# Designs tried in a protein design chat: VH-VL binders against c3mjb8. Part 39

Target 1, 104 residues: c3mjb8
Amino acid sequence: MRIKNKIKKRIIELIELAYITARKGDLELAREYIKLAEMYSRKGRIKIPLKYKRMFCRKCYTPLITGVTERRRIRSKILIRTCLICNWQRRYVLSRNKGSNKEN
Key: E = the ipSAE of ESMFold2; O = the ipSAE of OpenDDE; V2 = 0.75 times the mean of E and O plus 0.25 times the DockQ between their complexes.

## First folded at step 15 (VH-VL; framework fv_pritumumab)

Design S7 (at its last look DockQ between E and O 0.60; V2 from the best seeds 0.79)
Fold by OpenDDE, look of step 15:
Structure S7 (fold): chain C 104 residues (1-104), chain A 123 residues (1-123), chain B 107 residues (1-107)
Amino acid sequence: as target 1 above (104 residues)
Amino acid sequence: EVQLLESGGDLVQPGGSLRLSCAASGFTFDDYAMSWVRQAPGKGLEWVSWISASGYSTEYADSVKGRFTISRDNSQNTLYLQMNSLRVEDTAVYICAREDYDFWQGYYYFDHWGQGTLVTVSS
Amino acid sequence: DIQMTQSPSSLSASVGDRVTITCRASQSIRSWLAWFQQKPGKAPKSLIYAASSRQSKVPTQFSGSGSGTDFTLTISSLQPEDFATYYCQQSYSTPYTFGGGTKVEIK
């Protein structure tokens, strides 16, 4: 396996682990996993897939869990995701395919 | 049409091993996390194990931790459950379930289930 | 672990009846609650997720409500095909846990 592929795997693993850890109630450890993943991404020049980037707050690195660390609202055909930890907010245009939603 | 087909269930003695398979079709397998859920005869549902879409993360119920291993082959669209050191209380129909994600609401949830395969552990 | 207490364990009802099943979590699970239907010898069928969101093709007589620790599945008008066992399940955190089930039988 290429080194970059190994790093990418580790990045994804860390993000997934962070999400699981956060859901178990350890937000601090979860954030550390995300920070580590981001570091690997930066050092390895590996882009984190959008699917995984959307799993955490890019401002405070907290995994986004609806009702716990995240609030989601739909207003005027826009999905608004708010981080409840740092109030970071992202908007998504509603579309039939969630994968085709454009981040604003 | 989404299909999940379990196989591998058999009669085994306590301490034995068995490997279950869940063949997935009708959807992009590697986009979905998967779980095994079991149901003892005449009993309720019990979550057994979970694996992420990538296969890099796994979770287990305490009752099976250290004995069962969940894995997946995304190239084969197949979910597996390796069961070692089987106990009588492991007797159940083992069902694979797909975990979907509602992006708009932000929830993961089981949306499709297989018919299950019967595992009987008896001396 | 989060314990899910489902009640009643069984009930008898007639076609057309309003049926209510409750599920209580040992701790707040926000809205991370799902309801399933299972008929004998069949795979579970997903009905409700996120406490109140109906799955696709689920009949309108099924509705879910609640948040935090107390949840309710309501069948507004029981249909012949609705006689089955129903389960709640929390997806808040692993290990995922199910209620004990409610068997809806014909009166």
Scores: ipSAE 0.896, ipTM 0.945, lowest interface PAE 0.5, mean pLDDT 95
Fold by ESMFold2, look of step 15:
Structure S7 (fold): chain C 104 residues (1-104), chain A 123 residues (1-123), chain B 107 residues (1-107)
Amino acid sequence: as target 1 above (104 residues)
Amino acid sequence: EVQLLESGGDLVQPGGSLRLSCAASGFTFDDYAMSWVRQAPGKGLEWVSWISASGYSTEYADSVKGRFTISRDNSQNTLYLQMNSLRVEDTAVYICAREDYDFWQGYYYFDHWGQGTLVTVSS
Amino acid sequence: DIQMTQSPSSLSASVGDRVTITCRASQSIRSWLAWFQQKPGKAPKSLIYAASSRQSKVPTQFSGSGSGTDFTLTISSLQPEDFATYYCQQSYSTPYTFGGGTKVEIK
């Protein structure tokens, strides 16, 4: 299972690099890194961990940077994230049984 | 309990080298990006370097680029700073810091700091 | 690089006083701003992130406000343990940069 673990590490590295690249303003290159990570995930049948899956827009592959490429609203323990590039939205519900989320 | 413990600070001559370590415990180390921050005696805080959770991506302050290398060993829960070609102005307490993420608000921030290790560069 | 200008550089105050410290960024950092407390010879302690979010276990006298370029740390009623130096820091882009610090001294 050594090769599959190496591919998973590469997927994570690409998503981290994409986020940093987007924060520097190069959204086109950042999207290419995400597309490559998604390709490795598909071909290798390797799930992208939830932490990293949440770092980019699933529709247009833009890394999601608060106040720059996405807008966030929190209402009644619901987080709504809107991609400012393609207007994709996703909703998240706060739960005490999930993750290491901070209290709001 | 999150703990960060720096070591490796010493007195060195200009042009010398040191390697600093930051031992991490009480959390899943490979989930967090890390930074080195330094503070010269009697002065303010200065960010030195950053490394991503995987260790793949790094960033450096201009004052240390080409001389310092940040790295990590996620299997040993340890962050490193290799410092080469040391200068008098590198004299400082070097502090490691953990970068956390608030998913609700979507911000990265330093949430825990080590005690620091003193590096003195002097003839 | 994003310059962080912090003021005042020092101030004198008494226990119970309301203290306000300001930090200005050379360009918009949205709300990517944190505040830290540091006592001599000690590690920094994280107080505020995202401009206004108090970190866990941080006492309620500390609050942060602002967005864009102008930010404020307020200590609503100084306690004896609050005499320290305070730093702002932006995490909008690398290099991450700190303000010059504000030393809060006892009168």
Scores: ipSAE 0.817, ipTM 0.899, lowest interface PAE 0.7, mean pLDDT 91
ESMFold2 (binder alone), look of step 15: mean pLDDT 92; pTM 0.921

## First folded at step 16 (VH-VL; framework fv_pritumumab)

Design T1 (at its last look DockQ between E and O 0.61; V2 from the best seeds 0.78)
Fold by ESMFold2, look of step 16:
Structure T1 (fold): chain C 104 residues (1-104), chain A 123 residues (1-123), chain B 107 residues (1-107)
Amino acid sequence: as target 1 above (104 residues)
Amino acid sequence: EVQLLESGGDLVQPGGSLRLSCAASGFTFDDYAMSWVRQAPGKGLEWVSWISASGYSTEYADSVKGRFTISRDNSQNTLYLQMNSLRVEDTAVYICAREDYDFFQGYYYFDHWGQGTLVTVSS
Amino acid sequence: DIQMTQSPSSLSASVGDRVTITCRASQSIRSWLAWFQQKPGKAPKSLIYAASSRQSKVPTQFSGSGSGTDFTLTISSLQPEDFATYYCQQSYSTPYTFGGGTKVEIK
């Protein structure tokens, strides 16, 4: 219980660090931090919280920085995020309340 | 209601040290990154330092690197700024600010500010 | 460091006037630009983020535009409570930096 909390904290710290590292321009190191966070998640069987899962490309593990490593478009109530490194796209359905939506 | 309350500002001599606190209430403190911003009397705003929600990652303005340390205690909902080797040019009102994230546009931004605490560095 | 050049440093205007304040970044910041309002002795108030997104409870006379290096805050019809100093701020990279401010004064 306490071990899982420490591993979860480490996962979050690595993803935060990866985002900052990518903003400084070091995408290769940033991807290594994400891969390490994913490894901790898999070995510990700990889900990465959704907030942090949305911070990086799930295909190439690049942290997603608006206008730098990703592009965002809204079409007909759908948010489309495109990773500019590997062109992977993910779609999110917008809801009436901006804080609630379904991923597509 | 989101509230940020700074304390610890004082008159101090050059070379001295001071520790500022920012007490947070009305929100889940460890979900938010935080910054210190300062404003010298009659002057504009200057960003000082930033700390991630977990407290693991920090950033500093060049003018304060090596002298100031930002930290947080998420169990006590408190942000800190340890200020060492103070200089006259550090004289300012120091303000803590909460950083939020708009997922749909994908931007971080300051959404709430404290009232500030005055630090005066003079002989 | 990214320098933010704000213009003008001050202006005089009457209630009902359209006011335009500009901010130029020394390099592209995409849309990582915010605008703040500050009255003497008070904390800054967040107006706009992401260059053009109005924060909650901010009146509709405030609008932002621009991308890249050139940004504008527009007050479409100045209200009595809008006399204040306005700052732009980039959050594209640390150190985050502010413009020098624009004081909007009553004629």
Scores: ipSAE 0.770, ipTM 0.885, lowest interface PAE 1.0, mean pLDDT 91
Fold by OpenDDE, look of step 16:
Structure T1 (fold): chain C 104 residues (1-104), chain A 123 residues (1-123), chain B 107 residues (1-107)
Amino acid sequence: as target 1 above (104 residues)
Amino acid sequence: EVQLLESGGDLVQPGGSLRLSCAASGFTFDDYAMSWVRQAPGKGLEWVSWISASGYSTEYADSVKGRFTISRDNSQNTLYLQMNSLRVEDTAVYICAREDYDFFQGYYYFDHWGQGTLVTVSS
Amino acid sequence: DIQMTQSPSSLSASVGDRVTITCRASQSIRSWLAWFQQKPGKAPKSLIYAASSRQSKVPTQFSGSGSGTDFTLTISSLQPEDFATYYCQQSYSTPYTFGGGTKVEIK
């Protein structure tokens, strides 16, 4: 396996682990996993797939869990995701093609 | 149409091993996390194991930790459950379930289930 | 682990009846709660997710409500095909856990 592929795998593993860890109630550890994943991404010059990037707050590195660390609301065909930890918001325009959002 | 078809269920002795398979079709398999859920005869549902879409992350119920291994082959659209050191209490119908994701609400949830395959552990 | 307490374990009802099933979590699971239907010898069928979101092709007589620790599945008007066992399940955290089930029988 190519080194970059191995690094990519580790990045994904860390993000997934962070999400699981956060759901178990350890947000601090979860954030550390995300930070580590980001570090690997930068050092390895490996882009994190969008699906996984959407799993955490890009501002404070907290995994986004609905009702715990995230709030989602739809207004005027716009999905608003709010990080409940740092109040960072991201907006998504809703399209008729639900398939385009399935990659999350 | 989404289809999940379990196979591999058999009668085995305590301490034995068995490998279950779940063949998926009708959807992009590698986009979905998968779980095994089991149901003992006449009993309720019990979650057994979970695997991420990538296959890089896994979770297990305490009752099966160290004995069962969940895995997947995304190139074959197949989910597996390797069961070792089987116990009588492992007797159940084992069902594979697809975990979908609602992007609008942010929830993961089981949306499709297989029919299950019967595993009987008996001396 | 999060314990899910489902009640009642069984109930008898007639076609057209309003049926309510409750599920209580040992701790707050916010809205990470799903309901399933299962008929004998058949695979479970997903009904509700996110506590109140009805899955596709699920009849309108099924509805879910609640948040935090207390949840309810309501069948507004019981249909002949609705006689089955129903389960709640929390997906808040692993291990995922199910309620004990509620068997809805014909009166």
Scores: ipSAE 0.900, ipTM 0.947, lowest interface PAE 0.5, mean pLDDT 95
ESMFold2 (binder alone), look of step 16: mean pLDDT 92; pTM 0.926

Design T2 (at its last look DockQ between E and O 0.62; V2 from the best seeds 0.78)
Fold by ESMFold2, look of step 16:
Structure T2 (fold): chain C 104 residues (1-104), chain A 123 residues (1-123), chain B 107 residues (1-107)
Amino acid sequence: as target 1 above (104 residues)
Amino acid sequence: EVQLLESGGDLVQPGGSLRLSCAASGFTFDDYAMSWVRQAPGKGLEWVSWISGSGYSTEYADSVKGRFTISRDNSQNTLYLQMNSLRVEDTAVYICAREDYDFLQGYYYFDHWGQGTLVTVSS
Amino acid sequence: DIQMTQSPSSLSASVGDRVTITCRASQSIRSWLAWFQQKPGKAPKSLIYAASSRQSKVPTQFSGSGSGTDFTLTISSLQPEDFATYYCQQSYSTPYTFGGGTKVEIK
């Protein structure tokens, strides 16, 4: 396995762990796992897959759990996700094909 | 076509051990968290264990914690359940389930199920 | 752990009837609630997730409602193929838990 593949695997593991940690209510520890994953991504020059990049707030690094740490709204074919911790919003343009909006 | 095929169910005595496998095909296996769910004869569904897509994180029902170990080999697209210290109450059909994510609504849910493999624990 | 109490445990109904099955969580699970259908000898089939979202290919007679602790699966017009056992399941926190099931018998 190449070094980049091992680092990418670790990034994914940390983001998965962060999400589970946040679902158990420990948001501070969850954010630390996300920050560590981001550090590995920067130092290793490894792109975080889109599926995992969408799992946390890009401003405060809180994992986004529907109805708990985030709110979702659809308006005019745009999905709007609001982090309930820091109020940061992200917008996603929806296609007419539901499959094209699935996370990776 | 997503397919999940369990194997390894058998008749075993109390205190024995057994390893179940779930062979996955038709999808990128390591993108999906997986669970084992069991159903005793004539009874309802009981969640047993969960494992993240990478295999790094796991969760267990209290009834099996310490006795069962969930694992996966993403290079072989296979999910496992190692069952030790088996009891009569572990008798069930064991079913593997794939957890998918609806990005639009933001929820994880079980979207595909195997047919199951029967484990019978009897003296 | 979050207990899921499902009611009734069984019911009998005729084709065309409106059927209602309820599920109560021991604490709030927001909308992290799914409904499954299982026929004898078959794998479970997902019907509803997120309390009210129908999974693809699920017939329109099935609908879900509720949030927090009280949830309902409704079959608006029972069909012959809807004879089955139905389970609710929470995915708000591990351990994931199922209701005890509701066996729907067509009389």
Scores: ipSAE 0.786, ipTM 0.884, lowest interface PAE 0.9, mean pLDDT 91
Fold by OpenDDE, look of step 16:
Structure T2 (fold): chain C 104 residues (1-104), chain A 123 residues (1-123), chain B 107 residues (1-107)
Amino acid sequence: as target 1 above (104 residues)
Amino acid sequence: EVQLLESGGDLVQPGGSLRLSCAASGFTFDDYAMSWVRQAPGKGLEWVSWISGSGYSTEYADSVKGRFTISRDNSQNTLYLQMNSLRVEDTAVYICAREDYDFLQGYYYFDHWGQGTLVTVSS
Amino acid sequence: DIQMTQSPSSLSASVGDRVTITCRASQSIRSWLAWFQQKPGKAPKSLIYAASSRQSKVPTQFSGSGSGTDFTLTISSLQPEDFATYYCQQSYSTPYTFGGGTKVEIK
């Protein structure tokens, strides 16, 4: 396996682990995993797939868990995701094709 | 149509091993996390193990940790459960379940279940 | 681990009856709660997720409510095909845990 692929795998693994860890209630450790993943991404010049980038707040690196660290609201066909830790918001225009919005 | 078909259930002795399979069809397999859930005869449902869509992350119930291994082959659309050191209390119908994601609300949830395969551990 | 306490364990009802099943979590799970239906010898069927969202093709007589620790599944008018066992399940965190189930039997 090429080194870049190994790094990519590690990045994804860290993000998934962060999400799981956050759901177990350890947000600080979870954020550290995300930070580490981001570091690997930068150093390795490996782009994080969009579905995984959507799993955490890009501002404070907190995994986004509905009702815990994230709030989601729909206004005028726009999905607004708010990080409850740092109040950072992302907006998504809702289209008929929901397949592209999968995050798992 | 989404289909999940479990196989591999058998009668085994305590201490034995068994490998279960769940063949998935009708959807992009690697986009979905999967779980094994079991149900002892006449009893309720018990979550056993979880694996992410990528297969890089796994979770286990304490009752099976160190004995069971969940895995997947995304190229074959198949979920596996390797069961070692089987115990009588592991006797159950083992069901694979797909975990979907509601992007609008932000929730993961089981949306499809297989029929299950019976594992009987008995001397 | 999060314990899910489901009640009642069984109930008898007639077609047309309003049926209510409750589930209590040992700690707040926000809205990370699902309801399932299971008939003997059959796979579980997903009914409700996110505490109150009906899954696709689920009849309108099924509704879910609640948040935090207390949740309710309501069957507004019991249909003949609704006699089954129902389970709640928290998906807040692993290990995922289920309620003990509620068997809805014909009176």
Scores: ipSAE 0.892, ipTM 0.947, lowest interface PAE 0.5, mean pLDDT 95
ESMFold2 (binder alone), look of step 16: mean pLDDT 92; pTM 0.926

Design T3 (at its last look DockQ between E and O 0.69; V2 from the best seeds 0.78)
Fold by OpenDDE, look of step 16:
Structure T3 (fold): chain C 104 residues (1-104), chain A 123 residues (1-123), chain B 107 residues (1-107)
Amino acid sequence: as target 1 above (104 residues)
Amino acid sequence: EVQLLESGGDLVQPGGSLRLSCAASGFTFDDYAMSWVRQAPGKGLEWVSWISASGYSTEYADSVKGRFTISRDNSQNTLYLQMNSLRVEDTAVYICAREDYDFLQGYYYFDHWGQGTLVTVSS
Amino acid sequence: DIQMTQSPSSLSASVGDRVTITCRASQSIRSWLAWFQQKPGKAPKSLIYAASSRQSKVPTQFSGSGSGTDFTLTISSLQPEDFATYYCQQSYSTPYTFGGGTKVEIK
């Protein structure tokens, strides 16, 4: 495996680990994992896939967990995701095709 | 149609090993996290293991840690459970489950289940 | 680990009855709670997720409510095909844990 692919793998692993860690109640450690992932991304010039970038707050690096660190509301066909830690918000326009907006 | 088909269940002796497979079809396999859940005869459901869509992250129940290994081959649309050092208490129907994600609400949840494959550990 | 206490373990009911099953978590799981139906020899069927969201194609007689630690599955009018065992499951954190199940039997 090429080094770039290895770095990408590590980035994803860290983000996933951060999410799991946050769900277990350790938000600070989780944030550190995200910060590390971001660092790897920058140094390696590797773009984090959108799927994984949407798993954490881009402002405070907290994994976004509904009811814990995130609130989601729909208003006028707009999904509003609010980070409950730093109050940062993201808005998503909902299209008719739900599949186009689905995160996995 | 989403289908999950487990296989590999067998009768084995304590201390033995077995590898289970779950063949997935009808959906983009590598978009979904997967889990193994087991059910002992006449008993309730017990979560066994979880693997992320990428396969890079895994979780295990304490009862199987160090003995079981969950893995996946996304190119083959197959989920695996390698079971080593099997115990009598591991006897159960092992079911694979797909974990979906509701983007609107932000929840992960099991939405599809296989029929299961029976693993019997007995001397 | 989060413990899920489900009650009752079994109940007898007739077609048309209102059935209520409860599940209590040992700690707050917010709304990370799902309900499943299982018939003998069959795979579990997902009914409710996120405490109150019905799975696709799930009949309207099924509803979920609750948040935090206390949750309820309600079958407003029991249908013949609803006789089965029901389980709650928390997906708040790993290890995922299930309630002990509730067998709904015909009276």
Scores: ipSAE 0.894, ipTM 0.947, lowest interface PAE 0.5, mean pLDDT 95
Fold by ESMFold2, look of step 16:
Structure T3 (fold): chain C 104 residues (1-104), chain A 123 residues (1-123), chain B 107 residues (1-107)
Amino acid sequence: as target 1 above (104 residues)
Amino acid sequence: EVQLLESGGDLVQPGGSLRLSCAASGFTFDDYAMSWVRQAPGKGLEWVSWISASGYSTEYADSVKGRFTISRDNSQNTLYLQMNSLRVEDTAVYICAREDYDFLQGYYYFDHWGQGTLVTVSS
Amino acid sequence: DIQMTQSPSSLSASVGDRVTITCRASQSIRSWLAWFQQKPGKAPKSLIYAASSRQSKVPTQFSGSGSGTDFTLTISSLQPEDFATYYCQQSYSTPYTFGGGTKVEIK
């Protein structure tokens, strides 16, 4: 299924572009790229891979850059990521496999 | 164990072309972004180019833009650097580097380096 | 481009000495800084990322500190295998850039 793979490729390209754009300081354009990636995901019924879902705020669609657009804290075996733009928080339970913690 | 093995370095005249390869083993190659870094003899390190884990995004140092092309074949676990319009100042050992991600702290960083392959550009 | 200025360019030290190396970025890179060790004829080895996080298997005499524009690598008690050149590198934005290096030599 060339079409599904092509749409998934486009989704990933947009999220990567959004992150690069945000690192250069254009958060508004970066959010538009994420919104477009979400639209392709919804219309194509293609799940965004988890690693890419974790690259942006699910509330305001800002790409999450440590120390710039997000803050990270560890409290009682929980990683807490806070979007500095809209204050939305995501929580991840830590495991023995460090750096691999999921909220759901 | 993670291994990165560069090849393709050679002696070439100015204006010439070379293609470098970096063979990766011991890890899931398509999970990692990769870079080429070069070091002129007796000099420091200079970043050359970067490619995302997917292969969809690339970045280049200004000194090589338009002349060098980074690419990867994730099915063959190989990173490439196509170098065109070579100049004397491109003379260096070219080293591939793996970029890992620490999800806990949220940082990307180089964690493994190859030994490099020597490119010499001279008349 | 973000310029990385590293000091000193070289230093002489004895085994057991405390060594400090500084790195300054031309603009804030928050904590997106790494340190590398390189011996002659060898590939670089990664020591520190995120300004202060030691990579696996890196000996405890190595520590990093700083944020924003000013960063320090400290070798608390220099070992014989620590004589090498050290580089800082920012990963805040492309082009990634390295400091000019600090050669640590025996006295």
Scores: ipSAE 0.730, ipTM 0.871, lowest interface PAE 1.0, mean pLDDT 91
ESMFold2 (binder alone), look of step 16: mean pLDDT 92; pTM 0.921

Design T4 (at its last look DockQ between E and O 0.57; V2 from the best seeds 0.78)
Fold by OpenDDE, look of step 16:
Structure T4 (fold): chain C 104 residues (1-104), chain A 123 residues (1-123), chain B 107 residues (1-107)
Amino acid sequence: as target 1 above (104 residues)
Amino acid sequence: EVQLLESGGDLVQPGGSLRLSCAASGFTFDDYAMSWVRQAPGKGLEWVSWISSSGYSTEYADSVKGRFTISRDNSQNTLYLQMNSLRVEDTAVYICAREDYDFFQGYYYFDHWGQGTLVTVSS
Amino acid sequence: DIQMTQSPSSLSASVGDRVTITCRASQSIRSWLAWFQQKPGKAPKSLIYAASSRQSKVPTQFSGSGSGTDFTLTISSLQPEDFATYYCQQSYSTPYTFGGGTKVEIK
């Protein structure tokens, strides 16, 4: 396996681990995993797939767990995701194609 | 149509090993996390193991940790459960379940289940 | 681990009856709660997710409510095909855990 592929794998693994860790209640450790993943991404010049980038707050690196660290609301055909830790918000225009928004 | 078909269930002795398979069809397999859930005869449902869509992350129930290994081959659209050091209490119908994701609400949830395959551990 | 306490374990009802099943979590799971139906010898069928969201093709007589620790599945008017065992399941964190089940039998 190419080195970049290995790094990419580790990045994804860390993000997934962060998500799991956050759901278990350890947000601080989870954030550290995300920070580490971001570091690997930068150093390795490897883009994090959008699917995984959407799993955490890009501002404070907290995994986004609905009802815990995130709130989601739909208004006027716009999905608003709010990080409950730093209040950072992302907006998504609702499209008819739901298949493109898979996050798992 | 989404289909999940389990196989590999058999009668084995305590301490034995068995490998279960779940063949997935009708959807993009590598987009979904998967789980194994088991049901002992006449009993309720018990979560056994979880694997991420990438296969890089796994989780196990304490009752099977160190003995069972969940894996997947996304190129073959197949989920696996390697069961070692089987115990009598592992006797159950083992069911594979697909975990979907509602992007609008932000929840993961089981949306499709297989019929299951029976594993019997007996002397 | 999060414990899920489901009640009652069984109930008898007639077609047309309103049926209520409850599930309590040992700690707050917010809305990370799902309900499933299972008939003998068959695979579980997903009914409700996110505490109150009905899955596609699930009849309207099924509804879910609650948040935090207390949840309810309601069958507004029991149909002949609704006699089955129902389970709640928390997906808040691993290990995922199920309630003990509620068998809905014909009176």
Scores: ipSAE 0.896, ipTM 0.948, lowest interface PAE 0.5, mean pLDDT 95
Fold by ESMFold2, look of step 16:
Structure T4 (fold): chain C 104 residues (1-104), chain A 123 residues (1-123), chain B 107 residues (1-107)
Amino acid sequence: as target 1 above (104 residues)
Amino acid sequence: EVQLLESGGDLVQPGGSLRLSCAASGFTFDDYAMSWVRQAPGKGLEWVSWISSSGYSTEYADSVKGRFTISRDNSQNTLYLQMNSLRVEDTAVYICAREDYDFFQGYYYFDHWGQGTLVTVSS
Amino acid sequence: DIQMTQSPSSLSASVGDRVTITCRASQSIRSWLAWFQQKPGKAPKSLIYAASSRQSKVPTQFSGSGSGTDFTLTISSLQPEDFATYYCQQSYSTPYTFGGGTKVEIK
């Protein structure tokens, strides 16, 4: 459980680093950090926390920065996030209930 | 109740060192990125540094790079600023700030501030 | 570095007045702009983020607008507790930078 906590910490560190790297404009390096985090998650069988899963595009692994690498729209209580790099789109239902956001 | 309490401000000579602390309570500290912001007497606000929630990633203003080190101990809910090679221009009230996130709009923003601790650099 | 130019540096107003404060970025910051209020001897208080989103518990007389390089904070009807200094701040890129402040004084 302690080794899994260290791997989880490393996954989080990589995703945070990827986001900062993308903010500085280096999207290719940022994607490499995300890919490495995904590899640690797969190899260690450790789920990436939802907060961090939502920080990058699941198709092209680009960190999602509002107004820069992604576009957000809210229509009919649905949040629609569009990756501006690869056009991947994800939908979230706006709700106040536990676990009620839906992913497309 | 979210509380941020800075400490460690003092009078020091130019070239000296000082370590500031920001004790956090009333929230899950390791879920939040943190910043130090400073305000010289009678002047405006100046961002100093930022640290990610894990503590791994940091950013600094150019005026403090190489001299200041931000760090955090998530087990003690404490943010630190190690200040070396202090200059008269570093004289300010140093304030820690918590960064929150609005998932539905997708923006990070400062939502809570401490009262600050005064650092005076004078010969 | 992105410079934030805030105007006016000070103004005098009466309770009930409509007050407008502007902030200009030296390059586009999209909507990564926040507004803060600060009273003497007090910590800053967050008012607006994302250019126009009012923070929880912030009174409705405060509103923000703008995108790109030009931003405005409006106080629709000044209350006695609103006499303070106001700052804008960009978080588009590091180093994060603040405007020079606008002191709102009682006439």
Scores: ipSAE 0.803, ipTM 0.897, lowest interface PAE 0.9, mean pLDDT 91
ESMFold2 (binder alone), look of step 16: mean pLDDT 92; pTM 0.923

